# VH-VL binders against Small ribosomal subunit protein uS7c (rps7): the designs that were tried, part 9

Target 1, 178 residues: Small ribosomal subunit protein uS7c (rps7), of Euglena longa (Euglenophycean alga) (Astasia longa) (p14760)
Amino acid sequence: MSTRKLQKRKILPNDSIYNSLLVSQTINKILSKGKKNIARYIFYKSMQNIEKIKNENPLDIFKKAVDNATPSIELRTQKRKKGQISKISIKTKLERRNKIALKFIINSAKKRSEKNIIQKLQGEILDAYNNTGAAVQKKEEIEKSKSPVNNNKKFISKNKKSKNKKQKKRLKRKKNIY

## First folded at step 18 (VH-VL)

Design n1 (from k4 with heavy chain M107L)
Fold by OpenDDE, fold request of step 19:
Structure n1 (fold): chain C 178 residues (1-178), chain A 120 residues (1-120), chain B 107 residues (1-107)
Amino acid sequence: as target 1 above (178 residues)
Amino acid sequence: QITLKESGPTLVKPTQTLTLTCTVSGFSLSSYYVHWIRQPPGKALEWLGVIYYSDNTDYNAAFMSRLTITKDNSKNQVVLTMNNMDPVDTATYYCARDYYDFRGYGLDVWGQGTLVTVSS
Amino acid sequence: DIQMTQSPSSLSASVGDRVTITCKASQDISNYVAWYQQKPGKAPKLLIYAASSLQSGVPDRFSGSGYGTDFTFTISSLQPEDIATYFCQQYDNFPYTFGQGTKLEIK
């Protein structure tokens, strides 16, 4: 039984501009194909734009946006006996929940209709700051799915529909590469 | 100077609602979490809840049904409301700030606390 | 909830002595531990955060160490003004939890 050495969680250094771990984490989440400079540029430019628009500390705005997008719980898939998959609500660490929030913000930003990724990210952050937007909606969806801990309602998610959605998602990912 | 100050009634009757206000100075509530902690006389500290940069909150499950924390950034105030007070809730109540940046750094500034006695 | 077991509950030492207090967490909390000093009738004061980082303005005779479940707070040379109750705290997860406290007295 290979004693996997608990890899000491590499703590990311704070970013150089805002001296923020949150910012560093966000930049890493934006990071695509190893292009860290581009990710930095996107984030910092978005923040600069936000600062101009709101005439407030952009870091405070961003922090509030992240808070608004942070779910109170995490949904985890639990494999039950006999191949049944159930979703359980668990209370996770705030850090983990913030990571989820960042995922929501970034993914939602990418789906926006603005002309470039900077404007998209800016838009999503501002919406989240105002407790609106797709990221916040995703949070709300998770929180609504909180089955009261006590009701064992067997959500028998029939296994059949999950296989078809994975295949369709794989096909859609291939089409967006061209 | 950075300060937090708790204010409110120091005497509450059983079953009544406690309302405490934490007034902050020298910093913005948009940049810090604010926690409520209490300490019964001669006992350990007990965490009650937190309000984030937003109006979102987390509570100790032991108090979740009767505890509410709100804030007004414009007034630099955080308010704790606790229903159905009992003599067991007699304690010094503190508000404290927390600089949170994807991780905590401890509660770096505390109010002086206010002793709340629950008695008939 | 994460339990913080602090020891000893009380300690008496002489001026100049090395004082050590320990806290054990019920689970791995990495370095998300703070240490506080509370003088009688006063609010707690943050001394150490991140298990070993000295809070600004705190004398360097105070130190902390540990990672995972076992944490230690040390006063290298006890001073008369250090008479207080000391608490450990975890902030790895909500609810935040505190140790029972160590009442430190000078012989």
Scores: ipSAE 0.906, ipTM 0.958, lowest interface PAE 0.4, mean pLDDT 91
Fold by OpenDDE, fold request of step 19:
Parts: C-alpha cells; sequence; structure tokens
Structure n1 (fold): chain C 178 residues (1-178), chain A 120 residues (1-120), chain B 107 residues (1-107)
C-alpha cells in the first residue's frame, strides 16, 4: 500500500507589490512559457489601469471580480458502470473554486477583442467586477448544471469530437515531418 | 477603531423569522468577508454562513435553506435572516470579520454578540 | 463536515505553568487552524491563525503548532488573566467547525 507521502502543499509566497496570495496565484495563471516577468507586467499594468478608471483600490476590485466568477460548486466527471460518463456536482473548498474562477477570468480575457493582453485582462476583470462577462457566464453555466442529477438524463458527453481534433493534430504533425 | 455590532430582537417566537443586523465600523465590507456564528448557552460555536466581497454567500447545510445573508456596503451592514425559528435556535449570535486572500486568516474581529431567545 | 476533536475539555493549572491543548481534525486541513480565547460573557478573541501565527497584539506566551490533522495550542507561562475557554477552529472548508472547547481554570 504505497503510503503516498502527504505532499506538503507548497504555499506560494504573497505577491511583493500587493502582498497578496491571490495576486501570486493569478500571475502564475497568466504565466506562459516560463516568462514570469511578462506575466507580472501584464497583471500590474492591468491593475494600474483599473485603478485609474475606477479610482478605487484595484485589489478590492479584483477580489470582488474573482468572487463573482467563483462557482459555488464544481462539476466532476464520474465514470459509471458500462462506460457511461456522468457529471456530478460537488461542493469543493473555496480555494479550489477560486482557482477555477481565475482560470475562467484568464481564459476569457484571452478571448476578448481588445488590442493587447493588458486591455483584455483589464476588461475581463472589470466585467467580472460588475458581475458580467464571459468568466461570470461560465460560472453561471456550472451552477445551472446543479439540477438534481435526475438519474435519467444520459448526458452523453460527445467526447468523440475532442478526441478527433487531437488525433487530427497529431496526424498533421506527422505529415509535416515527411 | 474596528468594530462589529449585532442588533435585532432578543426574543423571537417559535416559527417566526429572526432578522439580525451586523453594523461594521473602521473597515470596508469590500475588503472583508463577514461570517455569522452562533453559540448556544454552554455549548460550542456553530458556523452559520458567510458573505463574500461580492453578494455571494455560503451557508451551513444543516439549516436547510432557512438562512439568508445579505449586505449593503454603502451602509456598512450585513443582515442575517433565519426562518422558522425553534427553541433549539436559542443562542448568542455573532458576526465576525475575515480577511480573505485566497485563504483565510482566522476570524480576527468579532461583535459582542446578541443573545436571541426563542420562546413562546 | 470536518470534525475538530479538542482535548482536554477542562484543565486546571497554576500560575506560571505550561498549558497544552490539542485539537485533532478528522481529515488533513494543512495549517488552516485558528485558536480563540473566550472569556465569560465575551466574544471569542483570535489568538493564533495558520496553526502557528500569532495574531497582532497577542502576548508571545501563546503559541500554536501542527500541520495536517494534529494541532497543539500552548501557553508557556499561565497568567491569571488567561482564565477562559479556548477553542480551535478549522477554516480549510465550509462549514467552518470548532472544537468543543477547553475550560481553563487556575488553581
Amino acid sequence: as target 1 above (178 residues)
Amino acid sequence: QITLKESGPTLVKPTQTLTLTCTVSGFSLSSYYVHWIRQPPGKALEWLGVIYYSDNTDYNAAFMSRLTITKDNSKNQVVLTMNNMDPVDTATYYCARDYYDFRGYGLDVWGQGTLVTVSS
Amino acid sequence: DIQMTQSPSSLSASVGDRVTITCKASQDISNYVAWYQQKPGKAPKLLIYAASSLQSGVPDRFSGSGYGTDFTFTISSLQPEDIATYFCQQYDNFPYTFGQGTKLEIK
């Protein structure tokens, strides 16, 4: 019985500018290809812009935005007998739910139409602060799924389409090698 | 000075609704969570619910949706509403502040509490 | 729900004594534990957060330790003003839960 050594949760240090763990976590979520300084720059500039626009504490604005994007539940995939996949709603720790919210905010920001990533992030945070935007919509979608798992609705997650896209991408990569 | 103060009726009849108000001073509700906790006489503390920086809330499931927490940031007030009160709900009710930054740091400031008696 | 089992329920000690209270969580809660002091007729007062961090303004005779499931609260030298009931609390997950309390008396 492999005594899984309880990996001590690596606690990230607080952000040096805002003295905030939330900010540290957010910067890590923005992080791409190990370019931490760029991630910091993006976040700090976004916050500065927000401060100028709202004339309020940007950290408070951001915290509220994260709250608004934080789902009350998490959807987990459960494998049932005979290969059936069902989604179950579980109440998870607030920290976990906040991580999900950050994911929603960052991913939604990236999909916005503004000219640069700073403006995109700024825009998404402000929308979330106002309880609007794509991040909040994603939250709401999750919460709407809280409908009592009436046993009978076979949510056949058409996972078939996503496997085909990954296979097509793998096949395209193989074709470019010859 | 940072303060929280609970106010409301101290006597409630069975089946009636309890409404308590927590008035805060010295800090902004936009920067802190506010929790409601109760303590029956001679008993342990029981967590009731929390309101976040937003108007979002979480409740103790044991109260089967009898509980509602709301706030008005402009008035520095958090309101607890509990329906269908029973003598078993007799307790001192507290509101408490929580600085939350991706994690909690304990309930650092409490109101003095208000004793609510449910009796015919 | 996470259960917090606190021990002992009551304790009597002399001024200057070292006092130790323990709290055991029903599951791993990392360091998301707080300790409170409650005097009769008063609200709880936060003493320790994050299992071992001293709250601002609290005397250094109070300390906490632990990680995971087992936590300890210590008063290094008991003072007369320390007569109170002490509670542990977990804030790893909702609902927050408290220990049963330890009533501390001075001999």
Scores: ipSAE 0.906, ipTM 0.958, lowest interface PAE 0.4, mean pLDDT 91
Fold by OpenDDE, look of step 18:
Structure n1 (fold): chain C 178 residues (1-178), chain A 120 residues (1-120), chain B 107 residues (1-107)
Amino acid sequence: as target 1 above (178 residues)
Amino acid sequence: QITLKESGPTLVKPTQTLTLTCTVSGFSLSSYYVHWIRQPPGKALEWLGVIYYSDNTDYNAAFMSRLTITKDNSKNQVVLTMNNMDPVDTATYYCARDYYDFRGYGLDVWGQGTLVTVSS
Amino acid sequence: DIQMTQSPSSLSASVGDRVTITCKASQDISNYVAWYQQKPGKAPKLLIYAASSLQSGVPDRFSGSGYGTDFTFTISSLQPEDIATYFCQQYDNFPYTFGQGTKLEIK
């Protein structure tokens, strides 16, 4: 029984420039292929640009942007006994919801049409700050799904098709043995 | 100097609406959450709700139907509105700031509080 | 909601005594605990945050410890000015919840 050493979740330190855990978390989300310096550069340059554009504290702008993209609920997939997958709305901790918001912002930024990742991130943050953009839209979609689950939209998991195919293959194999 | 100050009526009749204003000084509402907390006389503190950096809010479920928190950053004011007041709502009402950065740091500065009495 | 069970409800001690107050959370809240001092007729004052971090300007005779569900607040040497009611608070999740308070008196 491999005693998976509960890896002590390394407490992420605040970033050195803004002294912010939010910033550190964001940089880690931007991080690709272990290139932390590039992720830092991207984020800090984006923030500098935002500061120039808004003539305000870029951290406050970013905080507000994250806040605007933070959903009030989390959608979790619940597996029901009959192979039915339902989404349930759960009120989770603000920290977790903020992490979701960051994911929305970063992923939305990557999909933007600006020329470079700095401009993309800058653009998405500013849009989110203004309560617009794809990240905020994603938030709104989640919140709209809170409507009373009366819509049992039976997401028929594609897995029923796979089991039926395996059963049909097993039945065909048995018929060929006789 | 960093200050929060609650203002509003100190006497409210049953079924009436309470409106309290928290005026802040020395910091920006863009950088802090503001919470509303109340304390009945001789009792424990009760959290009512919070307004975030945005106009988003979270409320104690016990008061969600009656409670609204809004803010005006330009005026440095946060406003609490509570409907259908009852004598059980008699308490000292506090606003307090919270520096939130993916985690809280406690409520580091409080207003002096304002005693609101609900009585006929 | 997360419940914070604080004990004792009241405490009497002498000047110079070590005072200990405990708070138990109904679930694991990591270190998201704050301790407040409230003097009569005054607003609560933050003393400890993150279970063990001393708030700026607070005397070092105040301390906190704990992680998960069990938390402790300590005054190493009780001073006359420490007469107050002390509260624990969790800020792991909304709604924020407070302990019942401990009224501290000097003998």
Scores: ipSAE 0.885, ipTM 0.942, lowest interface PAE 0.5, mean pLDDT 91
Fold by ESMFold2, last read:
Structure n1 (fold): chain C 178 residues (1-178), chain A 120 residues (1-120), chain B 107 residues (1-107)
Amino acid sequence: as target 1 above (178 residues)
Amino acid sequence: QITLKESGPTLVKPTQTLTLTCTVSGFSLSSYYVHWIRQPPGKALEWLGVIYYSDNTDYNAAFMSRLTITKDNSKNQVVLTMNNMDPVDTATYYCARDYYDFRGYGLDVWGQGTLVTVSS
Amino acid sequence: DIQMTQSPSSLSASVGDRVTITCKASQDISNYVAWYQQKPGKAPKLLIYAASSLQSGVPDRFSGSGYGTDFTFTISSLQPEDIATYFCQQYDNFPYTFGQGTKLEIK
């Protein structure tokens, strides 16, 4: 039996300079929809400046910057009894992780003190590349939320009282190292 | 041309630490993630973890307490360390690359694998 | 963790037959599915990524389809060299997870 082609939700095409989906996604987040030519200019000029400063492939620099700003969990708000508000951590899907990292970088860049948005964006990207700056700080704050996110590992370990002591010591050691 | 090669011991005693080295050629560790995957004899593949463009990693929670992945871009090497080996850890261990650009695109090139036997 | 349930576990078919293997994901993984061929004693070889995209250098008798939770892999005309075990794999989230495999044999 032949396979029917399933309709996929249309995704952003890769950008024309770097042939990169990450770059397309970033440009889409810099400005409001409909202002893409200005957003492209801002991003590509920031990348050119980064290349001049680092003498390295600027796409590789940007990908590492995004990695450093990418969290593995997401904090969701929930309302508790008597109006108290708490945050829970959930494990985020890989595509959503990168979207969050791009928002951290873009929003942090906008708050910087440099003269114009091009210099702000390149400064934030270079800081994130060096594993520093406001976007990375936002990621690190989320990662410090040690609420168990891996339900499979947590539930298995909780069900074995006496045998779990050695395995639980190994799990604690990993969290301290990681 | 593009290769990944696993190297290290093929026999390990229970409780010992396994160290495997993945040596890459024909591509940059700045442009690809590297994953470690294992396959116990006659069983399905098990993902162990990944190292990003930097030294950051993600691990399978089932192995997280025993597992460390590091890399050295200048040596083209990715190193897996797995503590407290047990006979159930007997498997063929693979490294594989992943072009990661906002998302992954499958594990397009694998090493040949190395069988590690854990026994007394 | 996302489970990938693959069927059938084994399959016998004749040269020239159309072969179909399915995978079902335990949750919506959009199109983040890859298919691999593994011959005895060798590493897996990527055939299909993004559910339906053919990897470079892979013969066009191999194809894939699906979105969400239900995925199929097809060999349009089975060749003798296609004797192998075939695996699906999701890459929507870590840990990456694999189906148990389908061992394909020639009758």
Scores: ipSAE 0.738, ipTM 0.870, lowest interface PAE 0.7, mean pLDDT 85

Design n1 (from k4 with heavy chain M107L)
Fold by OpenDDE, last read:
Structure n1 (fold): chain C 178 residues (1-178), chain A 120 residues (1-120), chain B 107 residues (1-107)
Amino acid sequence: as target 1 above (178 residues)
Amino acid sequence: QITLKESGPTLVKPTQTLTLTCTVSGFSLSSYYVHWIRQPPGKALEWLGVIYYSDNTDYNAAFMSRLTITKDNSKNQVVLTMNNMDPVDTATYYCARDYYDFRGYGLDVWGQGTLVTVSS
Amino acid sequence: DIQMTQSPSSLSASVGDRVTITCKASQDISNYVAWYQQKPGKAPKLLIYAASSLQSGVPDRFSGSGYGTDFTFTISSLQPEDIATYFCQQYDNFPYTFGQGTKLEIK
């Protein structure tokens, strides 16, 4: 029985500029293809820009932005018997929820229309700070799903429509082969 | 000097609403979480809720239905409102500061606390 | 909710003694544990955070250890001013929860 040594979760060190674990986590989330320096550059430049715009501590702004994008719950997919997938709301640790928030912010930033990633990230952070933007919307969507009422029907309907569209596309592809 | 100070009524009647104000000094509410904790006489500490850097809050589920925490950053005040007070809610109420950076570091500064007695 | 079981509930020791208090969490909370000192009529004072980190300004006779579920608070040499109730706290998840406390007295 391989006593899997509980790998002590490697605690990420604080970043060198803001001395913040949040910042380190964010940089790591921005990280693509191992280019850590680029990720740092993107984040720090975004923060610098934010500082200039707001004339406030950019870390505080960022922290507030993260808070605003942090959902109160996490939705987990549970596979039920007979292939039914249900989403359950779970109260998760704040750290986990913050990770989700960071994901929302970064992913939303990437989808923005600004010219470069720095401006995109800056924009999304500022929007989140103001409790607006796509990241915050994603948070709100998650939180709205807690309501027992009507949303189970809509999720089933979208999945059925998507499956039907995929089936129709598959059927159309089969018809074009003959 | 970093300080938190609880203020409000020390006597509340049953079914009434308790409103406590935590006034902070020496730090910004934009940089710290503020928690409310209570301690019944001779008993353990009980966490009530927290307000984040934003106006977002989390509450102890046991109190969620009757507890509200708000803040005014400009006034350096955090306000706790607790409805439908009962004698069992008699306790010393504390506000406490929490530096949070993706993880907690403990409640590093506490107010002196205010004893709230719920009695008819 | 995460339960913090603290032991002992009370302790009497002599000046200079080594004092040990334990706290057991109902689940793995990594190192998200704090220890507080509360003197009569006073607010709790943070002594240890992250299970083993000494809070600024706290004497080095205070220490903490542990990871996961079992945590220990130690006073290496008990001083008269250390008469207080000590509490452990988890801050791994909300709601934050505290141990029941250990009342420390000096013989």
Scores: ipSAE 0.908, ipTM 0.958, lowest interface PAE 0.4, mean pLDDT 91
Fold by ESMFold2, look of step 18:
Structure n1 (fold): chain C 178 residues (1-178), chain A 120 residues (1-120), chain B 107 residues (1-107)
Amino acid sequence: as target 1 above (178 residues)
Amino acid sequence: QITLKESGPTLVKPTQTLTLTCTVSGFSLSSYYVHWIRQPPGKALEWLGVIYYSDNTDYNAAFMSRLTITKDNSKNQVVLTMNNMDPVDTATYYCARDYYDFRGYGLDVWGQGTLVTVSS
Amino acid sequence: DIQMTQSPSSLSASVGDRVTITCKASQDISNYVAWYQQKPGKAPKLLIYAASSLQSGVPDRFSGSGYGTDFTFTISSLQPEDIATYFCQQYDNFPYTFGQGTKLEIK
């Protein structure tokens, strides 16, 4: 076999407040390049507000929130032999999974209805910490491709499920209960 | 002082269920992952699985059908359950911590380990 | 799964010698490599993480290098207390995997 020279990645320093690489990576994703002081302010203010609300270590809250939003697989589009298209699930490297989770949290926060970006971000982090919210829903959509149990007709008929089960599924979608 | 200690039975019969408890001290389970690793006599270390901050887990596929890891942060305990034990599962079982913060940083503190023998 | 191929499987050296152990990963794992020392009947002890970062409290005669697939662990001047088995480990992805070990003895 041949020896390759691999390009080393640049590492971000840990943030100055929490001494955390996760925090540095998060701040780096909040805003465009050149706006890092604003991104720091947004993130740190969100964390301060979270601490006031929960009276707990906000870094621990954030780590659990990220963990709840982290998928174990990634879906990719693959062309088949005759040009047909399919989706496949692949197991991704751990660092890549964490980057995906941060993207889910930040992008979901931006779509929230709160008054300002600080409240949007803190709301999404708190929801993810409680295993709810749009970021976690995106993660759960990905994880469902691994589910051993499908919502199919054969399973319902075989087990003599009550007709009210169909009603509960519609109520679940209406109430968005996951 | 930071410690992890594995406790549970040292002798198990084939087909029985093994339950091991890792008791941690000097750090919080909200700030570190805990992994389970085993070492069969004279063989390499085998990673069994990890429990996340979220109580979700990831398991080595070779053991996934028989393996459950749970934790109780208030009791400082991480519990390994392994069903349907076989003589090939004879090993020293370790718990070890990992400072996960965007990535792992190596398994910096290990328990002493407990030898589990599976024999009739 | 990522395989870690470690060499040599055993090594005999004199006090004061430089000792080198290598690990080769079956795929690019950047710098997500740790090195451990394990004495008989004891748990592994972390010496090096991130391929080259020395764990706190570990003597600086221990060092590591590498990136991608090829990694090296070095003891610059072997001491009598360094008799042990040494393992590499990747933590780029689950399952975490370990090299088979290098048993180090002193002549």
Scores: ipSAE 0.765, ipTM 0.884, lowest interface PAE 0.7, mean pLDDT 85
Fold by OpenDDE, last read:
Structure n1 (fold): chain C 178 residues (1-178), chain A 120 residues (1-120), chain B 107 residues (1-107)
Amino acid sequence: as target 1 above (178 residues)
Amino acid sequence: QITLKESGPTLVKPTQTLTLTCTVSGFSLSSYYVHWIRQPPGKALEWLGVIYYSDNTDYNAAFMSRLTITKDNSKNQVVLTMNNMDPVDTATYYCARDYYDFRGYGLDVWGQGTLVTVSS
Amino acid sequence: DIQMTQSPSSLSASVGDRVTITCKASQDISNYVAWYQQKPGKAPKLLIYAASSLQSGVPDRFSGSGYGTDFTFTISSLQPEDIATYFCQQYDNFPYTFGQGTKLEIK
């Protein structure tokens, strides 16, 4: 019985500016192609701007924003028998839910229309702080899905099977002509 | 000085609603979670729920149907309401501070607690 | 819910003795364990967090160790003022859960 040495979960160190693990996690989430300095710059500049705008501790603002974007549940996809995909709501650890929130905030920020990524991130954080914005909307969508899906509405994603059946029928018709 | 103080009725009749207020000083509710914990006489501690930096909350499932936690940051107050009290709910009720930064660090400051007796 | 099984339920020791209390979690909770001291008629006081980190202002005679499921709390040299009930707590997942407590008395 291979005593798999329980690999100690490597905890990221706190960031050097705010002494925050949340900040470190966020910077890592912003990180693209290993450019950590750019990710740091983006985050810290966004926070500085937020501080100037709100005249409050930007870390507190960010923490509240993350809270507002944190779903109460996680949706997991389960493959059921016969190729049916069902979504199950699971109550997961707060840390996991926070990670999801960060994903929402960062991804939503990237989709914003502001001129640069700093302004986009700043905007999304402020919106989330005010319990608005796309990140919060995503959270709400997840939470609304907890509603007892009346088992009867087979959301048959009819759409993709119909297109594939039509394509397969078209391909079969072409093969029978030759 | 960092303090939490529970206040409210010490005697509640069965089926009535308990309302407790936790007043905090020396820190901001925007920077800390606040938890409610109770302890029946001579028994172990029981976690009731938490309010986050936002107004969002999580509750112990055992009490979710009858427990509500709210806060007013401007007043430095967190309020616990528990409906349909029963003698089994007799306990010392505590509010406690939690510094949360993507992870918990324990409940570092507690109120003195308030004994709530549920009796006819 | 995560169960925290604490042992022993009661302990009597002499001043200067080494005291050890254990807590076992029903599942892997990494190092998300805290230890509290509760004196009679008082609120719990945080002594150890993250299984082994000493809370600020707490004497260094208090220590904690463990990771995963098995955790240990130690008083290296018991003092008269250490008479209290001690509790472990997990904060890996909600609901937070506590051990049943260890009542510590001095002989």
Scores: ipSAE 0.908, ipTM 0.957, lowest interface PAE 0.4, mean pLDDT 91
Fold by ESMFold2, last read:
Structure n1 (fold): chain C 178 residues (1-178), chain A 120 residues (1-120), chain B 107 residues (1-107)
Amino acid sequence: as target 1 above (178 residues)
Amino acid sequence: QITLKESGPTLVKPTQTLTLTCTVSGFSLSSYYVHWIRQPPGKALEWLGVIYYSDNTDYNAAFMSRLTITKDNSKNQVVLTMNNMDPVDTATYYCARDYYDFRGYGLDVWGQGTLVTVSS
Amino acid sequence: DIQMTQSPSSLSASVGDRVTITCKASQDISNYVAWYQQKPGKAPKLLIYAASSLQSGVPDRFSGSGYGTDFTFTISSLQPEDIATYFCQQYDNFPYTFGQGTKLEIK
C-alpha cells in the first residue's frame, strides 16, 4: 500500500495583451481584490509608456526588470530551542523568487514621488531594468545576507560575495499550453 | 526555424580551457533563458548553468569555480567557458532554451550537441 | 540538490503495449516535472511539462501524471518509433536534475 500527496496548483490565465502569466501575476498584486480592472489599466498604461520611451518590446524590458529584482535567498523567521526567535537565510524555490521580485517592484513603485501610480510603476520598472532603484536595492540587501563558505569565515547570515553565486534566476512560461 | 547549435573544439587536453558557442536562431535571447547541459557517455544529463535575460548567471555548484557563461544578444550567441578540463569532463555538451514566464515549462528546444573529448 | 529517482532502468515491450515509467523526487516539487525522449546520438526531446501537459506537436499517446514527489509517464500504445531512452527532469529549483533514464526496447 502506498500513499501519494497530490496537490494541484491553480494558475491564473495569461493576460490578454502579452499572453503572459508574469503579467497576470503582476496585475493581481497591484491592488486589493475587486479592483482588477483598475490594476490592469495601471499596468498596461505603464507598459505602453515604457514602449514609447525605449522603443523595445516592453515585455522583454519587464522580464529583465523582474530578473534584476529577483533574489536567490530569503530571510525566514525561525523558532530556535526554548522559544528563541531568529532569522536565517534559505534558498528560495524558483517560482517564489519571482513573487518576491514582483512584491519589491510594486511596493517600491508605490513609494515613489511621481504624480500618479502609472508613472510610479513605469519609473520603477525602468530603474529595475537598468539594475537600479529601490526594488533592486531591496534585492541586493537580501543577497548581502548570504554567507559564502570558506575556511576562515563561516557565517550563514553575514553578507559575503562570490562573483558567480549571487546571480539571479527566474521562471518562464511557454506561449502555447496545449 | 527555431534552432540552437553548439560549436567549438571537439578535443581538448587535460588542464586546458574549453570554449563552446551556442548560436541561436528564430528566437530572442531577451525572451528565453539559455542553459548548458552535458551528458557523459552512457550517463545521465548534468545541468551546468544558465544565463538570464539580465545576463546574470547561475551555475551548478559542482562546476561553479570553472564555469563562465556569457552572451551577446546582437550576435545571437551564448558562450560557455570551462577551465581546467579533466578526462571526466568528456561529454556531449548541449545548449537548450527555457521559456520563463513566472514559472518554467521545461527545456523545449535543444541544440544537436557537440561531443567534447578530454584526453592527452 | 533535488534527486530524481526513476524506475525501471529498462523495459522490453511489444508494439501496442501500454508502458509506464515512474519518477520520484527527493522533496515536494509540485508539478515542476518534465519528461524527455532521447534517441541514440540525438538531443533530448521535450514530451511532457508541468507533470501532465503535452508539449506542442507531441502525439497524444504520451501522457504524464503526478504531483508532489511521485510522477508517472505513460505511452498508451507503443509504436516502433517510440524506442528510446526516457527520463524525467525537475525544474522546481536549480540545479535542474534529471532521472537516470529508462531504456525502452521492442521485444
Scores: ipSAE 0.708, ipTM 0.853, lowest interface PAE 0.8, mean pLDDT 84

